# VHH binders against Protein DOG1-like 4 (DOGL4): the designs that were tried, part 60

Target 1, 232 residues: Protein DOG1-like 4 (DOGL4), of Arabidopsis thaliana (Mouse-ear cress) (q84jc2)
Amino acid sequence: MSKMRNLVEEKFLEFYESWVIQLELYLHQLLIAHNNNTMSETELRHLISKLTTHHKAYYTAKWAAIREDVLAFFGSVWLNPLENACSWLTGWKPSMVFRMVDRLRKSRVVLVEAQVKKLEELRVKTKFDEQKIEREMERYQVAMADRKMVELARLGCHVGGESVMVVEAAVRGLSMGLEKMVKAADCVRLKTLKGILDILTPPQCVEFLAAAATFQVQLRRWGNRRHYVTHS

## First folded at step 9 (VHH)

Design g26 (from u3 with S57D; framework vhh_6qgx_2)
Fold by ESMFold2-Fast, scan of step 9:
Structure g26 (fold): chain B 232 residues (1-232), chain A 124 residues (1-124)
Amino acid sequence: as target 1 above (232 residues)
Amino acid sequence: QVQLVESGGGLVQAGGSLRLSCAASGRTFSSYHMAWFRRAPGKEREFVAAISWSGGDTFYTDSVKGRFTISRDHAKNTVSLQMNSLRPEDTAVYYCAAGSEFYLPTSADEYDYWGQGTRVTVSA
């Protein structure tokens, strides 16, 4: 219905652009650390902490924004079409990060047997939690269709102020349901990231975070270049 | 919310061993990183060792690496510090701390909850 950007969208767009700029600066530091074996374990842990704090800041801002307007995060105006096409429930798909871990193993990262076992256990758990959320989303979509049909039927046969209150209550319920699912998906993302970092050594954490940040930055750049070519 | 109580401190001769224990109360213990800090007379608090929320990651200050081992028991809500090959320089009050940061904290400022401390004296 509305084609204009709302206040939540404008505020989060400004936040997100600044957040991405800072992510690129941290990526630069991660790449220096990865290519240079002179950094102490204390220095590596400090850098990893800066990255995790940066990700926490994103989810803090996101959860404040979805409380106001969860729909702003579906087909977000601060993301280009490629970023939106690659989104799973308003963000990255948790199980996809294990592909990055697998690539690191093949690119001279030496994982000990205990780490491989724990990563596999975390991968299985992450896929299970992911599928559980997908089933909840399916149930939500079915329920939304049923409620909308019932309300359309009522609107076709009823004239009065009671219909306004019923519609408002239903819309509020639908919005709250979406907020709950988005938060559940974000919790799986954070638990997956936290679990991986807990299993990996600090040098391996740096390499993993560098790979993840590189993918995120490159996806945005590729999508923006395609948009420039097609629309500018 | 966690409440922390340390035990196991005492007097020991150089080269000896002590095991410190920290009992945590609260339903959220398994979500916190745990650490040991120490304070020698007239000094600031110094980081000693930390263990992540899952027990999968540990970090030690250089002066105790190879001598001290941190561990946690999620079933008993305890964190322990096994101190071997003790030196007079290890004499301090040892504090248990719990932190809610996303990645294992490396400084005192990143820990939210603290115990009252247990005294360790290492004689020459």
Scores: ipSAE 0.490, ipTM 0.795, lowest interface PAE 2.0, mean pLDDT 86
Fold by OpenDDE, second read of step 10:
Structure g26 (fold): chain B 232 residues (1-232), chain A 124 residues (1-124)
Amino acid sequence: as target 1 above (232 residues)
Amino acid sequence: QVQLVESGGGLVQAGGSLRLSCAASGRTFSSYHMAWFRRAPGKEREFVAAISWSGGDTFYTDSVKGRFTISRDHAKNTVSLQMNSLRPEDTAVYYCAAGSEFYLPTSADEYDYWGQGTRVTVSA
């Protein structure tokens, strides 16, 4: 049964498809920059800024959408199953990006000791923030099965007009809590990204962003092939 | 800097076929959109075909649609133009070009590197 998509899902799907296309274009630029040693620092910084702006645009759109229906993002119909499986609280897990940084260290990129130290500090902080959110989520999930919800669930077997309203109100309340958590997670993502970019030099940033974008694009492609999902 | 070298041009009769090839130097081939342009005698350089850096997108001028096919080989750092059903009006010097725009361009000024060209002559 084709799950009927709600309006929020449809709109965000359209947005995301366009956003991914643009990401691929930026990936192209990043690859050129990475392979072209003739680009000035100013040019590199400009490219980095474009990418950061692009990511900010995503979260702006996301946050607008979650205000309407945060639950849409827990299904994420715009993602394939592989992408969804790799998601943490409706997005990428912040601590994951440090693996990409590690890749830089193994590549032609030479990080100075000071950078390595700062990255490690950031890693620790990011992990701490993730754990904090996870604990909150656990608490929330446990609280979800409170007496009221259990009673509502029991009533749900005989859904009459008044009962439906009560259930809807309860679901709305739960959604608000979820929205808060999702926003918190997104903040950690943004802070982590910013932190990494602040530590790395412009050429290193370009390489990092290229790796990240490549990973995202490839993950989508692999998932689509596996599940025969076509995304524009 | 990317160097481009075209090959495959020659004399062919109308209705015939030619395959042009462009070899790119360096390790950055996969980062560039590739295109073919042509310049006929007494005319300005015109866009013929382009292929995106990923190879996933192609674009053709209307006059060559259905007859010409652009392709690229990342492993060999080459871009090719298969030209079928050639016409006298296809007579031109064909140029390979590489571009670094974030979109697939069709204007010559949006490409950064150019080959020296290969001459294609189609006789009636």
Scores: ipSAE 0.000, ipTM 0.266, lowest interface PAE 13.1, mean pLDDT 88

Design g27 (from u3 with G56D; framework vhh_6qgx_2)
Fold by OpenDDE, second read of step 10:
Structure g27 (fold): chain B 232 residues (1-232), chain A 124 residues (1-124)
Amino acid sequence: as target 1 above (232 residues)
Amino acid sequence: QVQLVESGGGLVQAGGSLRLSCAASGRTFSSYHMAWFRRAPGKEREFVAAISWSGDSTFYTDSVKGRFTISRDHAKNTVSLQMNSLRPEDTAVYYCAAGSEFYLPTSADEYDYWGQGTRVTVSA
C-alpha cells in the first residue's frame, strides 16, 4: 500500500529532488576543478561559494517546512531507507565530516600543523555539541512518557471532543520541542561546515566538498538500487 | 605533481642584494609549504628559509636571520627570497622546494618537489 503523504511531504519531496539534481551538477564541477590545474583561485572560490549557497538554500527550505510539520522530517519520505538509516536528527551527523577531512590528509592535499590543530579543536567542539543535543533528546524521550502523556495515550480512540483538543495540544507541544532540537542539530551542522571551510584552502575546500557531495550522492544511489523509491 | 622553476640568481658584490623567485605550476600551490635550500661548493644542501601554506609562518636558518626574507604570492603561485647584505659565504645554488608535511619542516628529505636551482655568487 502506498503511504499517504501530507502536503509538506509532497512539497519538500519535490524540492529535494530538484536540489539533489543540482548537487550532482555541482559535484561534477567540483571533480573537474579538483582534477584540473587550470582553474584560478578566484574560480575555485566562486565554485565554493555556489556550493555553500546551495546548502544554505536547503536549510532555508527545511526550516520553512519544519515550521509547518517537523514530524515529516522524522519519516523523510524523500529519502530511501538507507539514507534514513544513516540520518541523525533529520540530517547528517556533524562529526562524520571529519572522516572526510582525514581523507584529505592522505591525499595530495597538504594540511599544515596549524590546520590540523584547528581541525582537532573543531572536532572536539562538534562532538561536544552533538552530545549535548543527544542528552536533550534523551531527556525529551523520557519526558514523552510522563503521566500526562500516558493518560492521553490511554484515552486513545475513546476520547471525546475536549479530550481530542487536549491530545492535539500535547502533540503540538511535542512537535515544538522536536523542532527546537532539529534546529539545534542543523546549527551544529552549519557551524561545523563553516568551520571546516574556514580552515581549509580553496583547493582543499573543493576536494572536501567533492568528497562530501560524492558520499551523499553515492549513498542515495546505493540505497535506490536496494530499495525502489518512487519519486514525483 | 608540482613543477618549480627558480630565477633571479646572478653575480653580486658583498653587501649587495638579490631577489630570488620560484614559480610553481598547478592549482595546488596554496596547499604546500615552500622553502629555499642552498648548496655551496663542496658542501651539503642546507636549509635557508621556509614559509607555511598560509604565509603566516616563516622560519630561517640562523645565518640568514635579519638579512633574508621569504614571502609567497598565492595569486601568482610564486615564492620569493629577498636576500640583503649578501656575504661571500652565501654563494651557492639556491633551490626552491615544496613540502607536504603537517608541520613546517627544515629537513630536505621532508620536501617533495624541487626546482633545478639558481646560482648565486657573491664576490668579496
Scores: ipSAE 0.000, ipTM 0.240, lowest interface PAE 11.8, mean pLDDT 87
Fold by ESMFold2-Fast, scan of step 9:
Structure g27 (fold): chain B 232 residues (1-232), chain A 124 residues (1-124)
Amino acid sequence: as target 1 above (232 residues)
Amino acid sequence: QVQLVESGGGLVQAGGSLRLSCAASGRTFSSYHMAWFRRAPGKEREFVAAISWSGDSTFYTDSVKGRFTISRDHAKNTVSLQMNSLRPEDTAVYYCAAGSEFYLPTSADEYDYWGQGTRVTVSA
């Protein structure tokens, strides 16, 4: 168990650290593009494409890892305690990114009425999909405390022979259920991101992605500085 | 897997119009970005126009902007390219492409599925 968990956690920790370093490099490029009004539409589209490919790479690696050990993503060792505390089903809460979209209204490039309407439609759909997953997670958590599961746990403490098979089957069912829910949540995240980028112009996409990356990077830095603040 | 079949090509006089259609078969047409590329004799494939998976975002190469219009019909699983004010320089084989990238791609290497092409000849 420890051998398998350690290997999956070590591999994803190494991946995530390098992925965050590359995100910071892309954030630097986004901030330059946002502050300097010198890039062509083609250049902006290329930069946006690099960021979206980078996010796709994260989910490709994540889904490979959860196939091996989904529990590694609940209380992840590659995230600091603040990042873990802010997680909703192993990642960012989809509806929260609309706060970053709202910031675009105060920017140099204003959203037109057609974009506002489409963003509101997407927000409503995102909240709806989010609520469906929350209901599934609640049902899952209640099932964990069901009388039958409590009885199986008791049997596991005083096991002999065939009882082991029943307990192992239950544990496998739990892992499969969590994997399904994590993938469902990630699909909502990806649909939400894809939808926002489709509605926004390239300059607005750059500003949105810069805001999102800045928040992600800063949250990590704030959590990592906990020891310095404690000394103060 | 997606299969793409183009139609609507032909011979037209300079200043004329043609409408190209691309029929998509397969499971998930609505999740793909769609594009038109063209290849003139002796040249590589070049980007012409693209439309996002939702139909909300479009992008055109400068040489066709204002003359060509890309559109899609999710009910019919089709993508169309309306070509107006055609020039001899527009003579090429036109290819329909489908891509699964997050952001609307403009490079040929970012598209996953391709049609066989339909020939457009614009006489002087």
Scores: ipSAE 0.508, ipTM 0.797, lowest interface PAE 2.0, mean pLDDT 85

Design g28 (from u3 with G56E; framework vhh_6qgx_2)
Fold by ESMFold2-Fast, scan of step 9:
Structure g28 (fold): chain B 232 residues (1-232), chain A 124 residues (1-124)
Amino acid sequence: as target 1 above (232 residues)
Amino acid sequence: QVQLVESGGGLVQAGGSLRLSCAASGRTFSSYHMAWFRRAPGKEREFVAAISWSGESTFYTDSVKGRFTISRDHAKNTVSLQMNSLRPEDTAVYYCAAGSEFYLPTSADEYDYWGQGTRVTVSA
């Protein structure tokens, strides 16, 4: 288990570092496309497709990794402490992307009434799905403190001949519950992203994706500027 | 599995119209983007038109823009291509395709399921 856990963390760290470098390159392309209106609709659609494929690749890699070790995604070693502090169930909080959608209302390419209505409907549904998952997490945390789990924890503090295998089986069961919950949260993220991009025009998609990528890259840079103070 | 069956192909004179239909089977099909591709004799498969999983977005290749209209009926699991002002160069086998990508794709490689095709011949 411990050896498998170390390999999962190491492999995902390597993946994530490369993934972020590519995200920064795509962000550069998005900003160029946004700042000059010389790109055709076909070219804009191709660029948006590259970004969505890139995000899809992240979830493909993540779901393979959580199948092996979901706990690696709670307090991830490939994220700095600021990124970890801003995480909701191992990733971005779905409803927060609507703040980036709000930036489009300030842009030169204004949302039409039909788009505003559909985005508001999607926002309401996203918040509902989010709250459902939060209630499930609450139930999970309560289950951790039920009589059976408290008794297992108490036994783990004594020498008494109890098999390590009993505790390990309980921990595996808890990990499976977390895996299901993380996948449910990721499904809400993917549905929300797919829904927003379907409602928006290609120039609006470029602006939205640029805003999202800018926030992600900037949050990482701010967290990485943290310095450790050495005592003289 | 997802199965696609095209219909509506045939012989038509230049300037005429045809309506192609694609019937899809499967309960999960409503989450798929739908597209039409064509293959002319001696040529590679090319993109014609696509419609997103929700029906909110459509995209057309420049050579058919303004002449062709793609639409879908989610209740009937069908996608249609209305072809107006047909030209001899529109002569091809037309294929219906379904894809699960996040954003509406235009490359054949990004589509998961394909129909057998329906032949359209436009005489001069």
Scores: ipSAE 0.297, ipTM 0.689, lowest interface PAE 4.1, mean pLDDT 84

Design g29 (from u3 with T58Y; framework vhh_6qgx_2)
Fold by ESMFold2-Fast, scan of step 9:
Structure g29 (fold): chain B 232 residues (1-232), chain A 124 residues (1-124)
Amino acid sequence: as target 1 above (232 residues)
Amino acid sequence: QVQLVESGGGLVQAGGSLRLSCAASGRTFSSYHMAWFRRAPGKEREFVAAISWSGGSYFYTDSVKGRFTISRDHAKNTVSLQMNSLRPEDTAVYYCAAGSEFYLPTSADEYDYWGQGTRVTVSA
């Protein structure tokens, strides 16, 4: 008996592949803007807006999909094993993005004192929000091992259709809890990104977004190369 | 969800000053970017100035840089546009706008809520 992808997985796979192709095109534009310094502030703001709209489209599609099947986002079929291994609650870990900001500061980007202060305040708040979600995830994992869930699992193995329906209802309840946590994590991601872009100048935003997109694209390529070589 | 009411328009001589104010009603004002647009007779609506949701970022169209200053007061739910060194070309109806986009928008299409406008006439 072969396993087939469900409709949510098929639909999101098609979306994600197109989304990544467009991300690579935007990355090319960001790198040109960063290296050539030929664009006006208006042009830079337009390019940043295109990237943020692109990220917003991802979360719009993701939230529609998790409403139907949140479990599709744990061990996603549209991600390679390396991308899946690096995921924190179905996406990037918010606090890690500050390492990209720190790298820009060390490489060539001149951040003024007011920006440094605001970035540190945002980092502290982001880590606090992140820890709250991690505590919720820990509580969720502990609840999965509770006596009640263990009893329901045993009933599902040994009793007919009525028991199966009761177990399915419990699993649906747990899936709603996961959906809430994934949305909470995504809200922290979006607030963190929105905050960083508000603090940085347009040229600094371009450099930051280029660094983030480069990392995402390279992680995908590294994972795909390992798969190709390993499974050849 | 947000209602916007402009005030402060009027007639002024070239080289003069006006201060426009926009009062916002609604619980989520602090989450919105705020902007001023203008429309001269027979022309399209054009961007003038914007201030981010936090008040930490601003953007001005080139023709008003150094002459206009945008500011916001979160306690009073107001955004203001201080217009100095006014020119006849600044004559237009000025509109206050609120937008929920991720990055500070400069396109009218990216703003969700609009005021009715206040008329500014600059005579030679």
Scores: ipSAE 0.562, ipTM 0.826, lowest interface PAE 1.7, mean pLDDT 86
Fold by OpenDDE, second read of step 10:
Structure g29 (fold): chain B 232 residues (1-232), chain A 124 residues (1-124)
Amino acid sequence: as target 1 above (232 residues)
Amino acid sequence: QVQLVESGGGLVQAGGSLRLSCAASGRTFSSYHMAWFRRAPGKEREFVAAISWSGGSYFYTDSVKGRFTISRDHAKNTVSLQMNSLRPEDTAVYYCAAGSEFYLPTSADEYDYWGQGTRVTVSA
């Protein structure tokens, strides 16, 4: 039975599909830039700027959507099961991108010692921030199963008018907490991305962004093939 | 696991043309960059051409630029190498390769799957 998608899910699904298409177009440009080495520094910076703007647009849309229904992002009907399985707090895990950076080091990209040092510092900071959020999530998950919530859950099975209102209020409260956590996670993502781009040269940024975009696009493709996900 | 099967090799005179084809098995063709490598007698395997998973990016070794064209057909799960103006130095076993790196690679070690190769001989 096709789970009836709520309005937030439908709107964000449409947005995300378009956003991914545009990402793929940018990815092509990144790959061309990386392989041909014919672009000027100005051109590379412009391309990088387009990508960063594109990512900002995503988070702008996401944050608007989560204000309406943060729970939609914990189901993420716009993602296939593989993408969802690889998600950390409704998105990519910040520390994951350092593996992409490591691959850069093994490729044609030569990082200077100063860059390596800064990247390591950023890695440590990112991990610390992730752990902090995870601890908060753990606390939240434990707290949500308090006596009050258990009682509400029990009452929710016997739907009476007053009970429904109380349950809805409780769910709203939980949603607010989740929204805060999602935003915190997104902040770590954005800080990490910005940090990496600030450390890398324009050619290196292009390679990094290509790697990141490729990973995202490939993950989606793999998941779609396996689960025969049809996107409207 | 992806299986790759090359075809189209043969004997051709200098200045002639050949079209190599590589057929990929499975449903994951669109997830891989495709490339052609070649190994001449007594030489190491060298990069010839590559095309991205989407077909929107490609790369050639300098010696074949302007003469060779790489293309792919997603519907047929095939990658092709049109070779024009062939030279004796193009004589080699040509290998099809598939890779899943984050960028379009030019090194053999960055590709995951390989065909058995097809022999191209260019006579003087």
Scores: ipSAE 0.006, ipTM 0.259, lowest interface PAE 11.0, mean pLDDT 88

Design g3 (from u3 with S100T; framework vhh_6qgx_2)
Fold by OpenDDE, second read of step 10:
Structure g3 (fold): chain B 232 residues (1-232), chain A 124 residues (1-124)
Amino acid sequence: as target 1 above (232 residues)
Amino acid sequence: QVQLVESGGGLVQAGGSLRLSCAASGRTFSSYHMAWFRRAPGKEREFVAAISWSGGSTFYTDSVKGRFTISRDHAKNTVSLQMNSLRPEDTAVYYCAAGTEFYLPTSADEYDYWGQGTRVTVSA
């Protein structure tokens, strides 16, 4: 059965498709930069800035959208099933990016001791923040099945009127809670990304960003090959 | 691959000064630790000085502490060794090296790229 998309889903789908296309273009530039020894540090920094701005734009759009309908992001119709399966609280898991950093170390990207230590500290902090959010999510999920919600669910099985209003109010409350959690998760993502970029040199940043973008783009491609994805 | 080219070697009297320079190819210079090693006649190559990728950390062998200063210029992709108060025992071929370890290494086998060397001769 074809799932009807709401307005928020449709709008964000269009945005995301465009955003991904632009990401692919940036990825191409990152790869060229990586393989081009003629680019100056200034040019590299400029490229890094473009990418960071691009990511910020995503979250700006996302946060605007979740204010309208956070539930849309728990379905994420703009993602294929593989992308959705790999999502943690409507996005990438922050701690995952450290695996990409590890790959840099293996690819003869030099990290000095001070960088390694800082990255480890950041990793620990990121993990802690993730766990904190997960605990809150667990608490939220458990609380969802309280007596009030059960009663509302029971009432919801019967015809509308006053009960419908109560249910709608309850759903709004739940949505607000979810929005808070999603924003918290996004903050961890942004802090983690910023932290990594602050630790790495410009060439290292380019490598890291290329790896991250590659992973994202490939994940989408792999998923699309396995499943039919309807694009606008 | 990173190519390193040393310069600045020569003959100097004891107590004199020399400044060695090493130019690195490519734009990944800022990702490497840079070091100077030296090999005296009949001796093994030994560590002299190293500087981290950021330039924030330096390390010297004890015999050159207070006399030698290692520095790097990211804009020019160069590393330099200012050698003051030179002694006859400083006579050696000096090599520039680039390393990829996560720490600032002092062993030659921990550096990946090497220059051809520049000869420094200190006369008594």
Scores: ipSAE 0.006, ipTM 0.245, lowest interface PAE 11.1, mean pLDDT 87
Fold by ESMFold2-Fast, scan of step 9:
Structure g3 (fold): chain B 232 residues (1-232), chain A 124 residues (1-124)
Amino acid sequence: as target 1 above (232 residues)
Amino acid sequence: QVQLVESGGGLVQAGGSLRLSCAASGRTFSSYHMAWFRRAPGKEREFVAAISWSGGSTFYTDSVKGRFTISRDHAKNTVSLQMNSLRPEDTAVYYCAAGTEFYLPTSADEYDYWGQGTRVTVSA
């Protein structure tokens, strides 16, 4: 069983390392495009498409992996402790994306009124969907403190054929529920990203994707260097 | 699953106009990017125009910019291509396509569902 769990973790670790390397290559292309105002709309759209296809590949691999072992995604071995600490239901918190858009608006990106209105509508919908998932998470946390679950934990300390079967069924139920909740969270992430890219122009999409990828890459680097002394 | 049916093709003189329509069946029409491609005899499918799942983003090939307009009607589950100032080189079979890619695609291999096509002939 432990060997099966280790295999899922090892396979996704290998996938994730390769996926991050490719993300950094795409980030380099986005930064060149951002600093070079000579790229055509067709060229910008192809670059955006490459990066969004790359994100879709991540979720395809993730959903295959969580079907086998969803718990591997809570405290993932392929993420450093800082990345894990910043995680909301095994990934980025959807509403945080709007803060990135707001920062772009303050620095360089001028949005027309129609875009601002659509972004606000998307923000409200995203927060609503996010809140639904948070209520499901709360229900899981409450269920773990429920009298029936406490009784099951107590029975697990007194090993017997019947208690082993009851505990195994409860753990399986928990895993299935977590898988459904993680997929729901990922669907909100994908809908939010797809919505933002649809609202923004291709040059604005490049700036947004570059900012998001830069933050992801830097967060990983900061976490990997957490033991280095920070200069004042 | 999405089913696509094109209409509006025909024979027209150079400088004339045609409006192509594509009717989509299925509950997920609002989740698909929609596009028009064309195929002239002896050539491969060429991208013409695309509109995103929300209708908020459009993209056109250079040869049709300013002459063709793509639009979609969410309530009627239709996508339309208004073709103005038609040229003999616009002669082709026009295909409606639906795609599930994350960002609005312009390549034929990134579209999942295709109509049977409608013939447009522009006489010199």
Scores: ipSAE 0.553, ipTM 0.809, lowest interface PAE 1.7, mean pLDDT 86

Design g30 (from u3 with G55S; framework vhh_6qgx_2)
Fold by ESMFold2-Fast, scan of step 9:
Structure g30 (fold): chain B 232 residues (1-232), chain A 124 residues (1-124)
Amino acid sequence: as target 1 above (232 residues)
Amino acid sequence: QVQLVESGGGLVQAGGSLRLSCAASGRTFSSYHMAWFRRAPGKEREFVAAISWSSGSTFYTDSVKGRFTISRDHAKNTVSLQMNSLRPEDTAVYYCAAGSEFYLPTSADEYDYWGQGTRVTVSA
């Protein structure tokens, strides 16, 4: 079904486009910092802080938007089909970032044993939190097929003000459930990101954030180019 | 590049023992988990045991704890699974796998390299 854009979708599309442009500018700064060994620890921490603030701004805007229309984030119009295909509960899958951490071990960056142990502990906890949310999503899907919800769907087929009000209240309840679940997933994302940054040294943080931003930017470019270079 | 080759499978009576070996050729595994998974006919791959190549930390599924022991040999570039007190429900094709040590060792999807498998049959 073709859906007209609503006000929430229009506002978040505008926000997201500018947010991605700023991410690309920060990626440029991260790559310069990574290639230039003359930056102080204070300067590197300041750059890392800019990136963490930028990601927090995204979640602040997202949570405001999902309060109004959480369904806008399932199959988002501001994401291309490739970005949407790679989404897990409206965003990146938390355990995916440990593949980017693995690249740090293959680079010239050396992780000490204490860091490896802490990253392993964080990876296990992240996967546990991820699986907990997946079980909550399964319960949500089962509740959608519950007898009560089927009865409410039948009432929606009848003409009458009372039926309309009951159906609207049920749909609001379903949206609130999805909002809670999306926020829970976003909290796992933020805890995972902060956990990794707390374990890594500032130069390692810069390399990690550069890898993450590069992946996000390139995924968007690959998906966008599919419309221009796909051969029939 | 990494190639994994399993050996040591066979037929054994319940209560018996088998030792599976996995030989890795190519790149060294300084940052990898080495794992054993098994697949019974008509079922998905099930996690059995894993070992961190760098630290030697071991992980086991509850049904094999105390019966199976996973070990590594850096000199021979091999991982082994010593299987004791075997049960008919242990009958499966056993696969050796290698993947990043930063991922959950119990998830088959986290492993990049897989062997062809070796068959283990445990009769009553």
Scores: ipSAE 0.000, ipTM 0.103, lowest interface PAE 17.2, mean pLDDT 81

